# VH-VL binders against q8wyp3r787to878: the designs that were tried, part 8

Target 1, 92 residues: q8wyp3r787to878
Amino acid sequence: FQNYLRVAFQEVNSGCTGKTLLVRPYITTEDVCQICAEKFKVGDPEEYSLFLFVDETWQQLAEDTYPQKIKAELHSRPQPHIFHFVYKRIKN

## First folded at step 23 (VH-VL)

Design i04
Fold by OpenDDE, last read:
Structure i04 (fold): chain C 92 residues (1-92), chain A 118 residues (1-118), chain B 108 residues (1-108)
Amino acid sequence: as target 1 above (92 residues)
Amino acid sequence: QVQLVQSGSELKKPGASVKVSCKASGYTFTKYAMNWVRQAPGQGLEWMGWINTNTGNPYYAQGFTGRFVFSLDTSVSTASLQISSLKAEDTAVYYCARYRPYYGMDVWGQGTTVTVSS
Amino acid sequence: SYVLTQPPSVSVAPGKTARITCGGNNIHFKSVYWYQQKPGQAPVLVIYYDRYRPSGIPERFSGSNSGNTATLTISGVEAGDEADYYCQVWDTSSHHWVFGGGTKLTVL
């Protein structure tokens, strides 16, 4: 796996900003969220989670999932699909 | 409604050829790769490969090169599997299955039984 | 080649919980998909990416993946759950989708 992960930070009514995170293979979503909280200076990280946007659908990733695994597998497909990892507030 | 509808059962003699069709509806055909899966009688599922429905480029799994050909007719949202020089061991149910990224083979055809018998 | 190992059969009484295992070397580093195939029917995706359910799949179906074993769990088993169940992974080394041998679930 590549040692980087692109994550977009989505704020309500403030647009999205993206950062490339230097991460180890098979880093957990929980750890990615922690990195995101620090990088994006989020004060209430407990209200945020990591989401996968793929094929016009959203998937909130469980804390023990591996975003790098998802990335690697999606890149191995015969037809390229755009996907995004998005750090945003959990919908209440 | 998203669905895949395959052609009917086939009875062939050894050495003959067969072409199984898989017509897609309810979605953009060229958006998702199409898989082919074989299931011999009383056996498990076996992945044969997939075809890029946008470019038409096929990828054949090991053991399914040579006599097996994936093709498309995008004008009618149809994927096809052709098997030439049929053998008795080709007797099986053949499935087409759409691959949706991340979500897997989420839609399957009803299967086509191909029987090869003298 | 990568190999997935499933028990040939599992039996469970109605209302009980069935667990179908799928063994593979470091399978937790792979995304596991599960398919249900009832007699005479095409396979149906019941679990994607280890644990998630497609729309229409009841909550009594769940999945987990840890270490060398992925598990499909069916709680409150019903007669209609009698089927063959297949696990599946993508093998990045061989560039193949790999199916397990399948498990026949019998509802007693």
Scores: ipSAE 0.861, ipTM 0.955, lowest interface PAE 0.6, mean pLDDT 96
Fold by OpenDDE, look of step 23:
Structure i04 (fold): chain C 92 residues (1-92), chain A 118 residues (1-118), chain B 108 residues (1-108)
Amino acid sequence: as target 1 above (92 residues)
Amino acid sequence: QVQLVQSGSELKKPGASVKVSCKASGYTFTKYAMNWVRQAPGQGLEWMGWINTNTGNPYYAQGFTGRFVFSLDTSVSTASLQISSLKAEDTAVYYCARYRPYYGMDVWGQGTTVTVSS
Amino acid sequence: SYVLTQPPSVSVAPGKTARITCGGNNIHFKSVYWYQQKPGQAPVLVIYYDRYRPSGIPERFSGSNSGNTATLTISGVEAGDEADYYCQVWDTSSHHWVFGGGTKLTVL
């Protein structure tokens, strides 16, 4: 696994910004969210989560999942597609 | 509705060839890779390989090189599997299955039974 | 080559919980997919990426993946759940999809 993860921060009415995070191979989504909260200076991180956008669909990642695993497998599979990790508010 | 429809059952002699077709509908055919999976009678699933439906580039799993050929006819959204120099051990049900990124082999054909018997 | 190991068969009474295991070296670092295959039918995807259900799959179906074992759990088993179940992973080293040997679930 690579030791970096590209994450986009989606803000309401302000668009998206991206950062490259240096993370260990099997960091959890929970830990990634914590890093994102710090990097993007989010004051209410409990209202945010990490989402995977792939094939025109959104998937909220459970806290104990491994984003780096997801990234590695998606890159290595036949006929790769563009995907994004997005840190954004959880929909009410 | 998204679906894959395969060609009918085949009965062949050893040494002959067979071509199994898999017609896709309900989605953009060239957007997702197509897999082929073999299942011998009473046995488990065995991945044969995949074909890139956009480029036509095939990849064959170990043990499925040489006599097995994946091909496309994108004009009719059809993937095909050709097996040449058929052997008795090629007797099996052959499935095509769409691979959707992240979501796996989410759509399967109904299977095509190929029987090789002298 | 990477190998996935499943028990050949599992039996469960109606209404009870069935657990089908899939063993593999460090499988928790892989994403596991599960397929259901009823007699004479094509496989149906029931779990993707360890734990998620495709649309149309009942909530009775759940998945987990820890250590060297992935598990498909079917709660409130029904007669219609009788089928063969296959786990699957992508082996990044060999660039192969790998299936388990399959487990026959019998509803008593």
Scores: ipSAE 0.816, ipTM 0.946, lowest interface PAE 0.7, mean pLDDT 95
Fold by ESMFold2, fold request of step 24:
Structure i04 (fold): chain C 92 residues (1-92), chain A 118 residues (1-118), chain B 108 residues (1-108)
Amino acid sequence: as target 1 above (92 residues)
Amino acid sequence: QVQLVQSGSELKKPGASVKVSCKASGYTFTKYAMNWVRQAPGQGLEWMGWINTNTGNPYYAQGFTGRFVFSLDTSVSTASLQISSLKAEDTAVYYCARYRPYYGMDVWGQGTTVTVSS
Amino acid sequence: SYVLTQPPSVSVAPGKTARITCGGNNIHFKSVYWYQQKPGQAPVLVIYYDRYRPSGIPERFSGSNSGNTATLTISGVEAGDEADYYCQVWDTSSHHWVFGGGTKLTVL
């Protein structure tokens, strides 16, 4: 597939799973969260968000951000680090 | 604790060369790319390029692909900028800056003033 | 070749809100960083990825990015905020960091 985004799903008390999503280049974080809620069958989607894990830190991504843009930027910059997009429960 | 300490100011004649050093402390030097940024007197910031601190591979911005050479000495956590065939137009403050993935240029050296005059 | 345009100066009274703009074609599809530089000092990162603050940067600093304009907003401006401010983007196609020309913020 040409346009895809790997997203890990962090499940409370059961470990991790992941899916590769087929998405358009400028999909919003809001839209990714909607797809994740459906694909991972969560019952309370308002309690979840998309996070970026990079350089041993977490960043909750705002709904109007663009995960594919973030991915492209991070890959194109020299000396890239491993990073992950993670759909997980908000701690609040 | 995390800091970049640059070498002292330099006064040079046209045609000479200069080497500006940037010593890192408080973090794993080879984990983060090092950038070089120029600021001519009274002017803005100009990105010169960066060097991969793990491999030593440099990347030069357009306009800096000639007389400017980035190098490393990882045994002392030091990045260096060498400028050959100095011109008056090279008079500027030169900064090193660490790039932290996603977060940007989060740590800067104090700057090294290079003055080129007859 | 990507160009960022900033006003050369902005003046704001103490306690008021400063807005510093950064213009670029389709800048909303780029991620904007902002740096503060006080006279004789190195730049300091104050905003990353359009809107987020590094640790130690006061909440009165905020950022936005929409259309062709990114904006650094400083609410409750203090004398200590007087500095030059630079926007910056990574241009993925050219593999270049690009800085704006800088904006001098004066607090009267």
Scores: ipSAE 0.721, ipTM 0.915, lowest interface PAE 1.1, mean pLDDT 92
Fold by OpenDDE, last read:
Structure i04 (fold): chain C 92 residues (1-92), chain A 118 residues (1-118), chain B 108 residues (1-108)
Amino acid sequence: as target 1 above (92 residues)
Amino acid sequence: QVQLVQSGSELKKPGASVKVSCKASGYTFTKYAMNWVRQAPGQGLEWMGWINTNTGNPYYAQGFTGRFVFSLDTSVSTASLQISSLKAEDTAVYYCARYRPYYGMDVWGQGTTVTVSS
Amino acid sequence: SYVLTQPPSVSVAPGKTARITCGGNNIHFKSVYWYQQKPGQAPVLVIYYDRYRPSGIPERFSGSNSGNTATLTISGVEAGDEADYYCQVWDTSSHHWVFGGGTKLTVL
């Protein structure tokens, strides 16, 4: 496991607005969200969540999931696929 | 609709060879790796390996090297499994299954029964 | 090699909840996939990445993964749920997809 996690804000292609987080291997999505809330200076973190964008699909990650696990496993696949972690508002 | 259609049942004698085909449709064939899974009669699922459908590079699981060959015909969106020097213990149902990153083996062929008998 | 352990069989009455376990060392650090296989049919993915359902899979199917045990839970079990269920993980050490031995779910 690498000790960093790249997280985009609001959208997949946020350019330079994304942040690289230094995180432990099995940090939870909940904790990542807390870090993101601080890094991106959101005032209403309860309205945000961490999403995985992969293969043209979005997956809202449950709080007790491990983004680094996702990252590691996706990197172990025979055919590389671009994926993104995105901290964005939850859509109702 | 996304689907994998495999070739029909095979009856072979020991020492012969068999080639099972898996034709994909409904998606870009070269986008997702193709798995092969074996299931002996009354037994569980056993991963044989997968093939990179873009490069054609196969990866064989332990125990499936030598007599097993994964190949592609991308022009017809088809993956194939060839088993040479067939043995009785090769009798099984063989499945192809695409691997979608993160989402797993989300599409399976219907399976191909290979029976090896004298 | 990494080993996944499933009970050979689980029986449940219609309408009740079935729980199929998948044991593995520190399995919570792995992503668990679950497949349903009915007699004479190919396996069908019912849970991906521990807890998520593919499209078309009823909400009755749920998954969890904690400690050394992943669990497939089927609430409100129906006769049509009778099948073999397999858990699966990627073993990073051996670079293998590993299946559990499978669990036969019988609906009484």
Scores: ipSAE 0.862, ipTM 0.954, lowest interface PAE 0.6, mean pLDDT 96
Fold by OpenDDE, last read:
Structure i04 (fold): chain C 92 residues (1-92), chain A 118 residues (1-118), chain B 108 residues (1-108)
Amino acid sequence: as target 1 above (92 residues)
Amino acid sequence: QVQLVQSGSELKKPGASVKVSCKASGYTFTKYAMNWVRQAPGQGLEWMGWINTNTGNPYYAQGFTGRFVFSLDTSVSTASLQISSLKAEDTAVYYCARYRPYYGMDVWGQGTTVTVSS
Amino acid sequence: SYVLTQPPSVSVAPGKTARITCGGNNIHFKSVYWYQQKPGQAPVLVIYYDRYRPSGIPERFSGSNSGNTATLTISGVEAGDEADYYCQVWDTSSHHWVFGGGTKLTVL
């Protein structure tokens, strides 16, 4: 696994900003969210989660998942597909 | 509706060849790689490899090189598996399965039974 | 080569919970997929990436992956759940999809 993860921060009415995070290979989604909360200066991180956008679908990632695993596996596929990790507010 | 429809059952003699087709519908055929999976009678699933439906580049799993050829006819959204120099041990049900990134082999053909007997 | 180990069979009474295990070295570092295959039918994806259900798969089906064991859990087992279940992972070393040997779930 590579030691970086690109994450986009999505805010309502403010667009998206992306950052490259330096992360360990088996960092959890929970830990990634913590990093995101810090880097994007989110005051209410409990209302945010990490989402995977792939193949025109959204997947909210459970806290104990491994985004780097997802990234590595997706990159190993025969046909490349664009995917994004997005840190955004959970819809209520 | 997304579906894969495979060609009908085949009965072949040893040494002959067979070509199994897998026609895709309900989605952009060239968007997703196509897998081939073998299942011998009473046995489990065995991955044979995949083909890039955009480039036509095949990848064969270990044990499925040489006599096995993956091909495409994109004009009719069809993937094909050809097995040459058939052996009795090639008797099995062969499945095509679409691979959707992250989501896995989410759509399968109904399977094609290939029987090799003298 | 990477090997996935499943019990050959699991029996469960209707309404009870079935657990089908898939053993593999450090399997929690892999994404596990589960397939259901009823007699005479093609496999159907029931779990992707360890724990998520495709559309159309009932909530009775759930997955987990920890340590060296992935588990498919079927709660409230119904007669229609009787099938063979296969786990699957991608082996990054050999660049192969690897299936488990399959588990026959019998509903008593």
Scores: ipSAE 0.859, ipTM 0.955, lowest interface PAE 0.6, mean pLDDT 96

Design i04
Fold by ESMFold2, fold request of step 24:
Structure i04 (fold): chain C 92 residues (1-92), chain A 118 residues (1-118), chain B 108 residues (1-108)
Amino acid sequence: as target 1 above (92 residues)
Amino acid sequence: QVQLVQSGSELKKPGASVKVSCKASGYTFTKYAMNWVRQAPGQGLEWMGWINTNTGNPYYAQGFTGRFVFSLDTSVSTASLQISSLKAEDTAVYYCARYRPYYGMDVWGQGTTVTVSS
Amino acid sequence: SYVLTQPPSVSVAPGKTARITCGGNNIHFKSVYWYQQKPGQAPVLVIYYDRYRPSGIPERFSGSNSGNTATLTISGVEAGDEADYYCQVWDTSSHHWVFGGGTKLTVL
């Protein structure tokens, strides 16, 4: 089946925009960041990372994590809440 | 600030029923699922299931689909576990635990010891 | 049903590093939580999603997950770390939380 990951792009002083990525089930956070750097046309990709926003908190995702696994787990667990994957600068 | 306070320990005879309560404070009770976890004497943790605190819909783990009933009273932010037709093997500590999305079971009640003996 | 296997006990001298393992088939495809339980007390979450610490958990607690083994590592072990430690995963296919059998950490 088709595997999709919705990623928001957050940039200083701009509204968030989002893209739906067609990805394999085992894509790493590192690979997602690489795709995002290309798709969102960032010039300094080393300053960005993928974050999870859930229950009003942020978690920077380590490069060797699997966003599709996180998505599947969060959707299947009891009483699920809305969450977002966000590609944004590591520093504010 | 966030806490779960359980009802006191119970001594029961086989065949009786018991109701363990778990009162939440410091957060919106209906926002997070409530789990029940059993720990028999000298043994490990065993997940019994959860209840959706917004809808009241329970889910029971395998092995807990019979004599175990989860319920809510949202007016007092309380989840309850009722065990009917008590057996000696029901002797255990019973915990309630809140599931916070992504973060896991981040807040636990202090436990309620249920002892079933002749 | 999915099974998590832990050693029943681990002994470590004070100041040394304790490593508590949690075995499961392809556990790297699952996200691991770790709980500390001291005698007569409720469990306390110490690691979520393989490696992250809740607020208030000291940095000497860390976690990893690779292949068929997840590991809780406690550096600079103190007497106060003496407890039972449980790993836990969510099994997406069965919609069950699964606990390991627990490991008693003894600080000698």
Scores: ipSAE 0.721, ipTM 0.916, lowest interface PAE 1.1, mean pLDDT 93
Fold by ESMFold2, look of step 23:
Structure i04 (fold): chain C 92 residues (1-92), chain A 118 residues (1-118), chain B 108 residues (1-108)
Amino acid sequence: as target 1 above (92 residues)
Amino acid sequence: QVQLVQSGSELKKPGASVKVSCKASGYTFTKYAMNWVRQAPGQGLEWMGWINTNTGNPYYAQGFTGRFVFSLDTSVSTASLQISSLKAEDTAVYYCARYRPYYGMDVWGQGTTVTVSS
Amino acid sequence: SYVLTQPPSVSVAPGKTARITCGGNNIHFKSVYWYQQKPGQAPVLVIYYDRYRPSGIPERFSGSNSGNTATLTISGVEAGDEADYYCQVWDTSSHHWVFGGGTKLTVL
C-alpha cells in the first residue's frame, strides 16, 4: 500500500487544515486518529474520529478499517470522484 | 427518484443482433459510471464491464471483448448494450447498474431478458 | 483473476441468525459488497464496504471481513429475507468487479 495519507483537520475555531502523513501501509483508522490527535494537538481525542467525505456524503470510519486500502480502491475505480479523509468531532 | 428503466424482453434467432437500452432519470447521468451485468438462467451474476458516462469510454471484462458493445446517448440519458452474432449461450437477463463512488452498484435496472432460440 | 467462493445454499429457521460466507484469498485486504436478489427481481445492495448499510436496510443485516472470509449476517431472519445473496469485491490489480457464485438463503 502507499506511504502517504492526506488528512484534513476540521475544527470550528481553527477552520480546516490538511497534512500529508507518512504512514505504514496497513495503518488502521485507530492509529491514524492517534497520529492526528498528536499532530493537530487536540486535547480531547476521544471526541474525534476519522471520516471519509465522498460524493457529498460523510462516513465515519470504524477503528479497525484501513484508510490506505480505501484510498487505493477509490483511486483505481473508473470515473473516480474527489474524496477526503477528515479528522473531526464525532458529534458534529 | 433515481431510476434505471430498461427496454423490454427480446426473442432473437442465432446470428441476429440485439440492443438493450437503459434510461436513467433522477440524477446527473454523466456523473456515474454505468455497469452491465449478465445472469444466465439458473446462474449467478456476472460482471460484463462498464462505460464512463462522461467520456463514453467503455471497459469490457474478460470474455466480453468481442461481440458486446456499450454505448451512450447522453441527450436522453441512455446507456445501451449491443450484442451481435447472437448465440444460444447469450440467453440471459441483462442488467444495467450505476456505480456510485464508495457505495457500489446502488441502483439497478429491472433487467432485460434476451432469449436466443432457433 | 480473483475468485470469490460462496456456499450454494444456507437454511435457517425463522427468528434465528443466518451467516452467509464469501471466501477469497486475503479478502480482508478487499472491501466487500453484498446484494440481495429475490426471484424475478433485480439485485438490491444491502452492505457496502464490508459492514455499512445503505439507507432503508434494517439493522438485522450486518457484515464482517477478516482473514480469507467475509460474512453477511442476518439476525432475526424473516420469511421475506429468503433470496439469493451475492458478495462482490473490486479487484484493484485487475480493475475488475468480481461476484461470488451466490448463496440461496432458505427460511424453513
Scores: ipSAE 0.719, ipTM 0.915, lowest interface PAE 1.0, mean pLDDT 92

